VHH binders against F-box/kelch-repeat protein At1g67480. Designs and how they scored, part 19

Target 1, 376 residues: F-box/kelch-repeat protein At1g67480, of Arabidopsis thaliana (Mouse-ear cress) (q9cag8)
Amino acid sequence: MQAFALSGKKRIVNHGMCFSKGNLDLGSRLSENFMDDPLIPGLPDDVAKQCLALVPRARFPSMGSVCKKWRFVVQSKEFITVRRLAGMLEEWLYVLTMNAGGKDNRWEVMDCLGQKLSSLPPMPGPAKTGFKVVVVDGKLLVIAGCCMINGSLVASADVYQYDTCLNSWSRLADLEVARYDFACAEVNGHVYVVGGHGVDGESLSSAEVYDPETCTWTFIESLRRPRWGCFASAFNGKLYVMGGRSNFTIGNSKLLDVYNTQCGSWHGSKNGLTMVTAHVEVGKKLFCIDWKNHRKMSVFNAEDETWEVVALPLSGSSRAGFQFGKLSGKLLLFSSQEETGQCTLLYDPDASPGTQWKTSEIKLSGSCVCSVTITA
Below, E stands for the ipSAE of ESMFold2; O stands for the ipSAE of OpenDDE; V2 stands for 0.75 times the mean of E and O plus 0.25 times the DockQ between their complexes.

## First folded at step 6 (VHH)

Design c50 (framework vhh_7b2m_4; at its last look DockQ between E and O 0.45; V2 from the best seeds 0.00; counts 0 for: pae O 7.7 > 2, grease 25.6 > 24.2)
Fold by ESMFold2-Fast, scan of step 6:
Structure c50 (fold): chain B 376 residues (1-376), chain A 119 residues (1-119)
Amino acid sequence: as target 1 above (376 residues)
Amino acid sequence: EVQLVESGGGLVQAGGSLRLSCAASGFTFSSYAVGWYRQAPGKQRVVVATISYGGSTDYSNSVKGRFTISRDNAKNTVYLQMNSLKPEDTAVYYCARGEDEWYSGFDYWGQGTQVTVSS
């Protein structure tokens, strides 16, 4: 082994430093006396953590209110490992929905069977569009975006974190460059943001990575060419960026920019997609809705970098909104069609050919803006 | 239904200027990115400049600093101001609408306007 495991106390202190802005939750400041006390009197801490791991996930906010040391335990990524070993992990679906009027956005939570559990507290800050969401260390990040101020689009650098164990929002370090309509993905515990539109609406080539251990954003090598409206997916320690505007030729030019996180370099190919309205990663595959003349799902296999096509069971000339979710290793396709209203389809990639699509019992209260799955 | 109509092309001496206009109809102009493309004899059609629904602009390296793209949503029109023209800028200039805000390609084209730059 080249290094010892880092102390959870160091990680907790780093998290505390990240929450130093505004009236947000500053939990996790440590004292010397606190660090010496047992989690549960009469039990070693490892046994106590095993006991706490048996508590249902819905009780974590209450558990975190018992004392600061329990709060630190339920917030840690090490606790997710303890729960996995105990067979207690729960997979919950988080969906941001927009009401019919387009003015009321809320995060709704559903269990692995699609049963509604709760709604999150309102997102902090002004209402934004062009933001991205990502999950890292069991926490939901809502990154950047733009809002309309005095008739002009204003790019944001704000980063907010939702802690599923505390049911609370906090503010993280701002991006170095305010941006919207950018690409975002998590790679090996780090969050990458690439491209987008900047403060004066300019197209960006800059990219940044967030390290949850240091609670800082750092620039990485920029893209060769600016791009916006792009998206990202992560496979095998690499960041795959595709879509958006960067094509200077007519023909089948499909720009794919790939960042290798180990060597810190970009390379490009023409093996990407030019238009994608919805995407989701399941296993080693990226599922994309290709909104051209034919409604289809294009599937990228990251292992051999090949594409396949899967027919959608949806028809019609309407360009209704589509968004993906994932749950229990299966795809959810959220759609808003003229006659059917809100509909959810389930795609099981492991089912027999011709039987992969089914109707899901999941019923959204509005149009899906985005979704994430969090296991804790 | 969707129509794009270019105008403002012509013959001009090297170092001169032209302003191209593209009048759009049949769609919600303010919701779409639009661009200017050109095709010179014997060459493929290439992008010159694009402007997003939010006003963000992008230019090919060959025209940066010389050309300016702008839009007037009240008039459903996009413009290309071309300064310091060179003989190599001789081409048919096309206006194009993006398929949607995420696509760098185009679903509708105008008929084009000829720009000829003489030495």
Scores: ipSAE 0.000, ipTM 0.209, lowest interface PAE 11.3, mean pLDDT 79
Fold by OpenDDE, look of step 10:
Structure c50 (fold): chain B 376 residues (1-376), chain A 119 residues (1-119)
Amino acid sequence: as target 1 above (376 residues)
Amino acid sequence: EVQLVESGGGLVQAGGSLRLSCAASGFTFSSYAVGWYRQAPGKQRVVVATISYGGSTDYSNSVKGRFTISRDNAKNTVYLQMNSLKPEDTAVYYCARGEDEWYSGFDYWGQGTQVTVSS
């Protein structure tokens, strides 16, 4: 009759002291409405903005460090407008350069005289190819692209923005569809992305538009035919998409697709170019270097929709590639090849016939990957 | 009615040659680009060669230097001369009418002809 000693495990009811999480919510209310403070004490904000607009562009980062309100004003689209009205706009050239080893990419900045300024902070994200750069509201956008991961090409939807006034990078909303080797252009303050390769390497027909005000990407009408390697330009509020290839075609397309941003529709023309290695808009003209012949520049005139061919003043192998820049209404041609000592060429479209080509003193620290010109 | 009829397919040994023909009817042949596609078992249909209305030709990288596309507008016929054939060239070959020289806008297809290349 073994007496099973019922060891009464006294449930020590640990009276968990309900430490009343006191309302530490007090910290969030000091949202210092910095917007209520005068921009400059003793001045109306409009006058203060005019005063700030007179400061040289090189000092904008310092201005942004003064206070939150100054930072807000300096980064605003309005500030560029105020500077425009004041006649204080400065045009700077931003160039992504690659060193001889191909491992170090750096953004270089030059003023309107071609003098080198301070370099940009390192661009966020992995090293990519097949991305596009565009300027919107005085900001540089680096859009999508691809990188090699574990031996596979991976398309990106990442979008990074550089604020030229604050000298800082930020990440924007991702594209709806990751892509590389696509067409991109700014039209009336919106950024359009068209075509390219998708995540599986497929040719895309989809197109997206970014609205900086809403910070969102939205699909627009797709292209009639998918294409990668196409390029885009903007004229008269319209988006022009040219060139490219498809998985189901041989060769490059000469089709021109034009998107009317007002009606939201595409129309096609046969008066396009094939794939180009470089393109840039200067005024109402589109300058292109054909992928087959790097010694000829094709020029599209948006006013009459005509093409002309301009010969490059270069002798030798047609295999030397170029990238474009623009500064003060002039075209810059940078060598894409690491050949040490190649001079930058300058083309002046307004110069007299036979005198359009000059040598520029602009020297890059490496090969030109891409460039943008930003006025602020 | 637009019609495209392929012929000339068959069995050939590696290194051999074959000539495909496509007879076109029901449209102004001389005004259109035409091309050849192929589809291997379990693979997607891919473009092999195209020829514009003006006679400009283009080829996929896989067949460049081995295949030749040509057309006879008087006979409304497009040809594909295939030389140095490889087992990898085994596929159903299709003739297609294109809207233009290089665009995917092929709108009419033949029934296809089987090409088999033995090792």
Scores: ipSAE 0.015, ipTM 0.359, lowest interface PAE 7.7, mean pLDDT 85
Fold by ESMFold2, look of step 10:
Structure c50 (fold): chain B 376 residues (1-376), chain A 119 residues (1-119)
Amino acid sequence: as target 1 above (376 residues)
Amino acid sequence: EVQLVESGGGLVQAGGSLRLSCAASGFTFSSYAVGWYRQAPGKQRVVVATISYGGSTDYSNSVKGRFTISRDNAKNTVYLQMNSLKPEDTAVYYCARGEDEWYSGFDYWGQGTQVTVSS
């Protein structure tokens, strides 16, 4: 397919890019006038969208730079649907790594074969810890956390979004309550944050939900007890909150708090886990690595709410920790001590026993802090 | 009518000791877990120590090794022996009854007793 500039108006070429007459800014401009021009001269827009859907994902930022109409289309939910029907969806793994020395975070990106792609632009705002990451509508959100300001620990309400189609960061609405070490997950296109520590270091029971269509945070029913150092996972329209501690209990909590997003209410039991260092959802199961024992995974089946254990295939007395990646329905286990000889492991939960574990050749340039998988 | 009455609070210098007591009435005391909670100025109420009806004890990390919870079922009383007190221990201390410390929807609480630790 030959490259061409799509515009019925005069254009100005700058630094190898074509721009419509007007602003030379690469950012998007919301203007309904540009929707009158065809996407591709001589083609109905529906056919043009099908043609654009065949372009490799790596070129999305370039496509969004053609004109405002192309940018609008590439960002649309319809475009993702067209790509899915055409079998063109690409699954990319995004890993936040910390370099040796512990000063810089960077997002490394890999394709579904584990081949490295270009890194993301730097995250905006101050360096933080205790934040959470999620994916919603094909975009990476980095939510809240805390930082040291003049010797004091300050909780943040900031929310930043990375748009994979534009290769850029933007700021979203702040949380209603600044928080860190909270639970966070996506359920049916909405983002939930639960508990954590607030501005004064207090344990929180409050919870909020973000609706990407209205771009607003709204409180939901609070937890019955404050909870921090916890995590969340989503299954079948429900938010499962586990782990951590509370001002109301001694030690790590075994409570499982479940929010039903259809009914808008919590229920609980003692069927949770204490504290974990890593978790990931694959299919209908939640995989966790216990803080105290890095040689096994605890696996939760959301359908019947039962637990089982899977031993990690570690030799000797290794005490290496792991962080999870997810790729094509399989788990990647990134070792915290790869430079000391531990390889990245691959686990296929659907393979027969005895064949579920493999070694992966994937190598990160630093220690894995967290990861997400985005399909677009 | 369930009643829990705390006593033994007061002002003490850092490094000192206090013994709190909580007199319970209106229920079968020996059949319940009981505990001590505290609320520092401007902070949330937090657990300090818990004792089961069978005598098993648990402590928050901030007080472990310094505080001792005990119960006397014959006197319907729970105690908190507080040693090596620090200014950070300054709080209102509450006695509480619970069916299950790990998951409890409803507890009976005392009115609290003030403990103030001066530097």
Scores: ipSAE 0.014, ipTM 0.448, lowest interface PAE 7.3, mean pLDDT 81
ESMFold2 (binder alone), look of step 10: mean pLDDT 83; pTM 0.836

Design t01 (framework vhh_7b2m_4)
Fold by ESMFold2-Fast, scan of step 6:
Structure t01 (fold): chain B 376 residues (1-376), chain A 120 residues (1-120)
Amino acid sequence: as target 1 above (376 residues)
Amino acid sequence: EVQLVESGGGLVQAGGSLRLSCAASGFTFSSYAVGWYRQAPGKQRVVVASITSGGSTKYSNSVKGRFTISRDNAKNTVYLQMNSLKPEDTAVYYCARDWEGSGFYDEDYWGQGTQVTVSS
């Protein structure tokens, strides 16, 4: 009875429609004109798309303002494919920074050479912590999290999307279960969320997948044990979840939970890593900073399922706040240690031993909260 | 040589009760957390209840108020008292040991399981 009352009146009945509430039917708007105008006068549309693909990415907002057909092309997943074939893809780094005291957060954008571009418009909705960011189909998603209301932590199910071509935010379908401090990764064009803390701070075992084509979240098989403060990475169509804790463990877990997206099942092993404070995936490898020894990185090779160790070139007694970025197949390590101040290190995994670490010219305006790379 | 042996499963009608026992050997039982898990046909194994070496207990929401976990360190045994059983409680029930003192805590040994069937 009590459980029935708690379940709430808040299941949104979603009819399987082609559009999310945050998206407009661009095809419908183009068909309103009943016009079959070419993209570029005198050229077939396929050749015109190849010509548009040669334009630098920084000009996409201007290109989108020319006409509805150009706007539709520039926003499309197809256009990313055309740009890839033309050798014109550009990798940009997006970093969420906070000022001193953690009261003001903003997104900074840098090109593949580390040159600063413009900042994004402010994120919509209330300020949150414990949220996750992910890139799918060339768009940035900011998922869930929590905020403090009347002295209590309140979990959110809100999902927001940033479109780099429109330079605008929109709201996507909410999660089925509000959560914070959960694991999140993109696998083969779908976004997975696993675990975390729910309403009233309980540890969650539930997991959900987002399909950008249907704009819906669907439950997948739950974890056998709830976990929060965990993270996820993706390799070869599988989701790897490690770290964190559960109300049913007495400390941090070495458990690695692996979800096979093809057969829809979980399996576990003890080949995980405890107390990971920062992580990033590059190629077939997962790079982790271990809280116990912040002078080293632990590196997981998904191909061999083996771990190796790489020394960090940092010194001092301070427990540093580290965050990773990636750019041009290399790792960026953002640091805000008291001894060194704000600094950025570059790690090249393909360089000779002893030459892998270099100082980067990239200097953030504040502490790094998180980062993503978007290629378009 | 670490061994966990479950017993006490069986067939009961909805609303009935069962008491499961897990007898442990080959380690210092009083120093370890232990838990009960269950696995229904075609489903993943999920946690039901746990008890720490100090006696602190945790329960899954689906069994809270109906199930009680306890331990007897003198007998190296952990118990699961199951009341107000529902057809949804039908599963194989497993006992597991959590490793303490290593900087992480995971199930390192499992019992063979005991079948619980609740008919409607």
Scores: ipSAE 0.028, ipTM 0.491, lowest interface PAE 7.0, mean pLDDT 80

Design t02 (framework vhh_7b2m_4)
Fold by ESMFold2-Fast, scan of step 6:
Structure t02 (fold): chain B 376 residues (1-376), chain A 120 residues (1-120)
Amino acid sequence: as target 1 above (376 residues)
Amino acid sequence: EVQLVESGGGLVQAGGSLRLSCAASGFTFSSYAVGWYRQAPGKQRVVVASITSGGSTKYSNSVKGRFTISRDNAKNTVYLQMNSLKPEDTAVYYCARDWEGSGWYEEDYWGQGTQVTVSS
């Protein structure tokens, strides 16, 4: 078996699609074709990649249109590494917004200064809710969810990938179990999905992990208790699952389920948080807003597994809906109130007490559904 | 000192019935939710039924309509009435205290379990 591609990976990606190890013969043929030609005539490929890495990120779709070999380079995990070494990484904020009518969802893109860039092409497939969004290898994944068909909720296993370098959507392997309102996070280059509701609306304890190198989902050890409406965060090679309910659990769970990705085992404690309406990870900390405590943030420190509380500067209505974003190591808090419209606050966790909150000039075109930050 | 002691398991033919009991001590029983769990050989422990301090009940889909959970706060006891038993109900049945959905870990408030074997 031959090594595939410029990064030494045993997979080939073309137009956002990846070829699994099951298609090794096809991959070998594509690898031979790509390796026969230099990236840039007259230059070794390593030097050519360094030259390509100096191009601004906004030009990546155009670079990918030059030829298939450039397309492969630009969308590769290795290219992110080359750009990091060149000091050329750009951090962009992707926000899924919903218009005032609640029907039209659109992905908006902003640079590290909050300046609006072009919107993403529409997500493929039927409109869904209860889906999760995660970033792995510089790519945006939109996973599963449910849709309403003839008055019934239908759970989905569909997985879509947005490639920021190609500005295109593709479909990945489906989940083994269709689910919605589940927990999802990326840990050390792998995507974990845990719990949720299944096809009959049952509470799920099953969990799966996605490996971008093999393009496959594999079951991992299930939770001891099924849970839905939960969320996940990742710290130190571990997956932390908090919140949510089960058809068997009375009220919101303070259970913290922790999966160790190296040992492949679950551990738990009561050191979790009840129902969380918004959460975001920055550094070693998880910032959460509880639906009952809209004027405060609960902050989890993964290093010592302790909680602290940070006051919100907002006065007024308890009806404010909040969502987080992150940019340049700082928190963005998106708020949409019927009376005041869209506003954004900036929180700097490293600033002196009393100076951590500032108003941001970032204004969304609608209510924030979710956001991710992609560095490429 | 929290203790939960299960009883009532045994051998029964398919279509038969069993009533499990869980006797609680060392805590204010009436203030806590209590659940029944089961673990079949080679499988993970899964939830079967739960009852709140207020008496609200929930069941797994596999036992809904066949099993009934109830509690007697005066006797500090929770019961699981199992009707129309099937071979796939064969497992060790455990009782667990569940205060606020605190879950499986760090509480160590599980009984020793009681074996239920359903023959075809």
Scores: ipSAE 0.000, ipTM 0.273, lowest interface PAE 11.9, mean pLDDT 79

Design t03 (framework vhh_7b2m_4)
Fold by ESMFold2-Fast, scan of step 6:
Structure t03 (fold): chain B 376 residues (1-376), chain A 120 residues (1-120)
Amino acid sequence: as target 1 above (376 residues)
Amino acid sequence: EVQLVESGGGLVQAGGSLRLSCAASGFTFDDYAVGWYRQAPGKQRVVVASITSGGSTKYSNSVKGRFTISRDNAKNTVYLQMNSLKPEDTAVYYCARDWSGLGYYDEDYWGQGTQVTVSS
């Protein structure tokens, strides 16, 4: 049969937030009814939320420590809306770096100018590869992956969430199917995972969607063909899946599978890319570094489904390790080469032709594994 | 010039068998993986079976246990033995050469196809 992972047990949902009852201290606190009291004595809750929205983002953990009501307000997606209306949103870059020995992985945080702010607490669970990261409702999710146990690769269904208000990690519901090297993207507030390798290393066609409101994973229509090593991006309520391969197909690596989230159906074409080493979405465009040619970038325009090529201003003959970041509407290209070391390039898609690339002053403490941008 | 020529298609009743052949020329046959694909009217062309230069085989789930792919390097020919044929197997069957090396990107060359019709 299909490889299945058991869903998390003893879940409770409190005001739309998901928590495991297996954490007795946290579960006990969250089970108390405390919503009868006002957020700020003497003020209606809507006015109180406006006051809280004026607090700088760096103080969210402190705010969440004041009381349970403030904690739930600051964690809510509605608080992001209140902050947006107040003109107080802050964009921060989160980068997972690995040192030269590959032994120490750390999440580091930078502000909208690329200035280092802090480091996150260590991620829970065993060290994994082939996992995916995504942001939904202002929270960072780290999904699945695999680890080496007794000389064998073991697929995981674990899902972890970093909450900026709590400055802590928690475990969410497991995937229905353990997987690694799969495609993942957020579409209209829901997280989609597609394909990958399963428990026995088999190629997967199954796909699942996570609803943060219900805290559950649900299967969606499977791909026509299994694929692993694929990647995904989201445009206009649609999920675009490209790249990778399947062990039982020849030459379908250019297949583009598009899922329409409104209709719940897949459409296929052959105007996708083969394998890529890095990708990032900025605006209505998907920027990719082809694994075959590290001196150019392929750019997909989702509005007309066309591709263009942009040259990379990189020197040296050695193969580069690339990862993308996004900050202030611009691309960051993190590069690590033996000859040149760690460097960061900045690409402004709105700049005049020929002036789009500049050197960034951002220096990572190690090689970039992945990055996300969180606006809150 | 690389050439792939399919043959062996025809009309057969459900439960019957057919053996398709793909004769290759214009390249070093032993160095390439070769696959069989099919396309039913109004449908996308899909993979049926493939065989590597080393002889490893793979099958789509719809034909596994019924179809057998094989190759004869001395004759530069790939075969598809189709047993227990079903009406759903009705399609034009295509032979395609794949690149032999690191990474598949696309099918290098296609044959013209051979029609298989299975009546009930």
Scores: ipSAE 0.000, ipTM 0.161, lowest interface PAE 14.1, mean pLDDT 79

Design t04 (framework vhh_vobarilizumab_d1)
Fold by ESMFold2-Fast, scan of step 6:
Structure t04 (fold): chain B 376 residues (1-376), chain A 120 residues (1-120)
Amino acid sequence: as target 1 above (376 residues)
Amino acid sequence: EVQLVESGGGLVQPGGSLRLSCAASGFTFSSYAMAWYRQAPGKGRELVAGITSGGSTSYADSVKGRFTISRDNAKNTLYLQMNSLRPEDTAVYYCARDWEGSGYYDEDYWGQGTLVTVSS
């Protein structure tokens, strides 16, 4: 980045945005537009941002097309803060659904009441499995995975970003190591990927972190033991990795690997789950559905590292498809069974005992592959 | 009660060989999967090689074809034969017992380690 000279002093100006494609030289652009041009003629920039914050979220792509300065505003983390202060934040649920043919995967979008809003543009690149999705800075990332090329399974390092404010896809920096069936979570504004299968189907112990400010992946300390089919959650600046196994092990591990992002080290315990059909975090808790027992939900409390069990109102089976969503501070359980078809249940963790589960009016167009919630 | 005692480490020149041993006591050795881990200065511990109770072996890509893990259940001893050693193999090598429950694996006991230095 270019340094600015102001009042005889050099300073670096950064709006907290990622320019991985090199579309703009941020330093030179900020000197010209931030210093000289008003955001809205006749208004101070702070007042102009407050005015823009009152616009409904559905209009953000249109706002971003007005000019590059407005585009920077709607993409910024600061704009989310301004919208929060104005009471204008909107929570939308993004669900990736698969139709009966398995070839048409679509992102469906719903508002906080479960009303369908729109569908995303198609994801770029070849169709993949074993990929992970995560939200960072209001952007949806689709990371890595594998695809079949000429009869061979090929691991990918590709990373794609969906910007909900611009309704567009872009490509970010590739992972250092191509991987699939790995663990992924966002911790304090950074995205971590851990383990998985590599290009030769080998079990990986390597881990990488993505910094949206620099648009780069860097290695962190590797796991002591490689693992694939694992999953991750984040609490209090720590990354919790559970489940899965290595090509070395006979079965799935109860290992809980915890990475402390401040000191940069891994610690292990035996207080994890072995096989998980679905998982989601809310607040300080991780909600999991065991693959073997779909009659209960296992809940991890990160504050004291204890487990509790919550009964499911559904009779589960090993052939049932379960996935979680979260919306308006509550959990959604998407289920797909041969006998009952598709249904959605709502779980309110703050409701009185025995009244936490209710039927949701949300109906998916297909089986849920994964979901994320984005507030902007 | 459970004890794992490593031996066989030392200084060796690049291209040389060493054989590490791990003497196990305090448990039914033949019933457990066993593994070798290593920790280089300034790095975390990493899995080098593993062997199941049934004798199936697995290796880190960096050591495949150079290292061989084996066990002698009659002597309660785990071995790591290290051939064609490289400077990057310099580390403290740890013996570990993997807990083998009903369909699960997880390490639960570690040895004190034995230092291997590969230097010209």
Scores: ipSAE 0.006, ipTM 0.434, lowest interface PAE 9.4, mean pLDDT 80

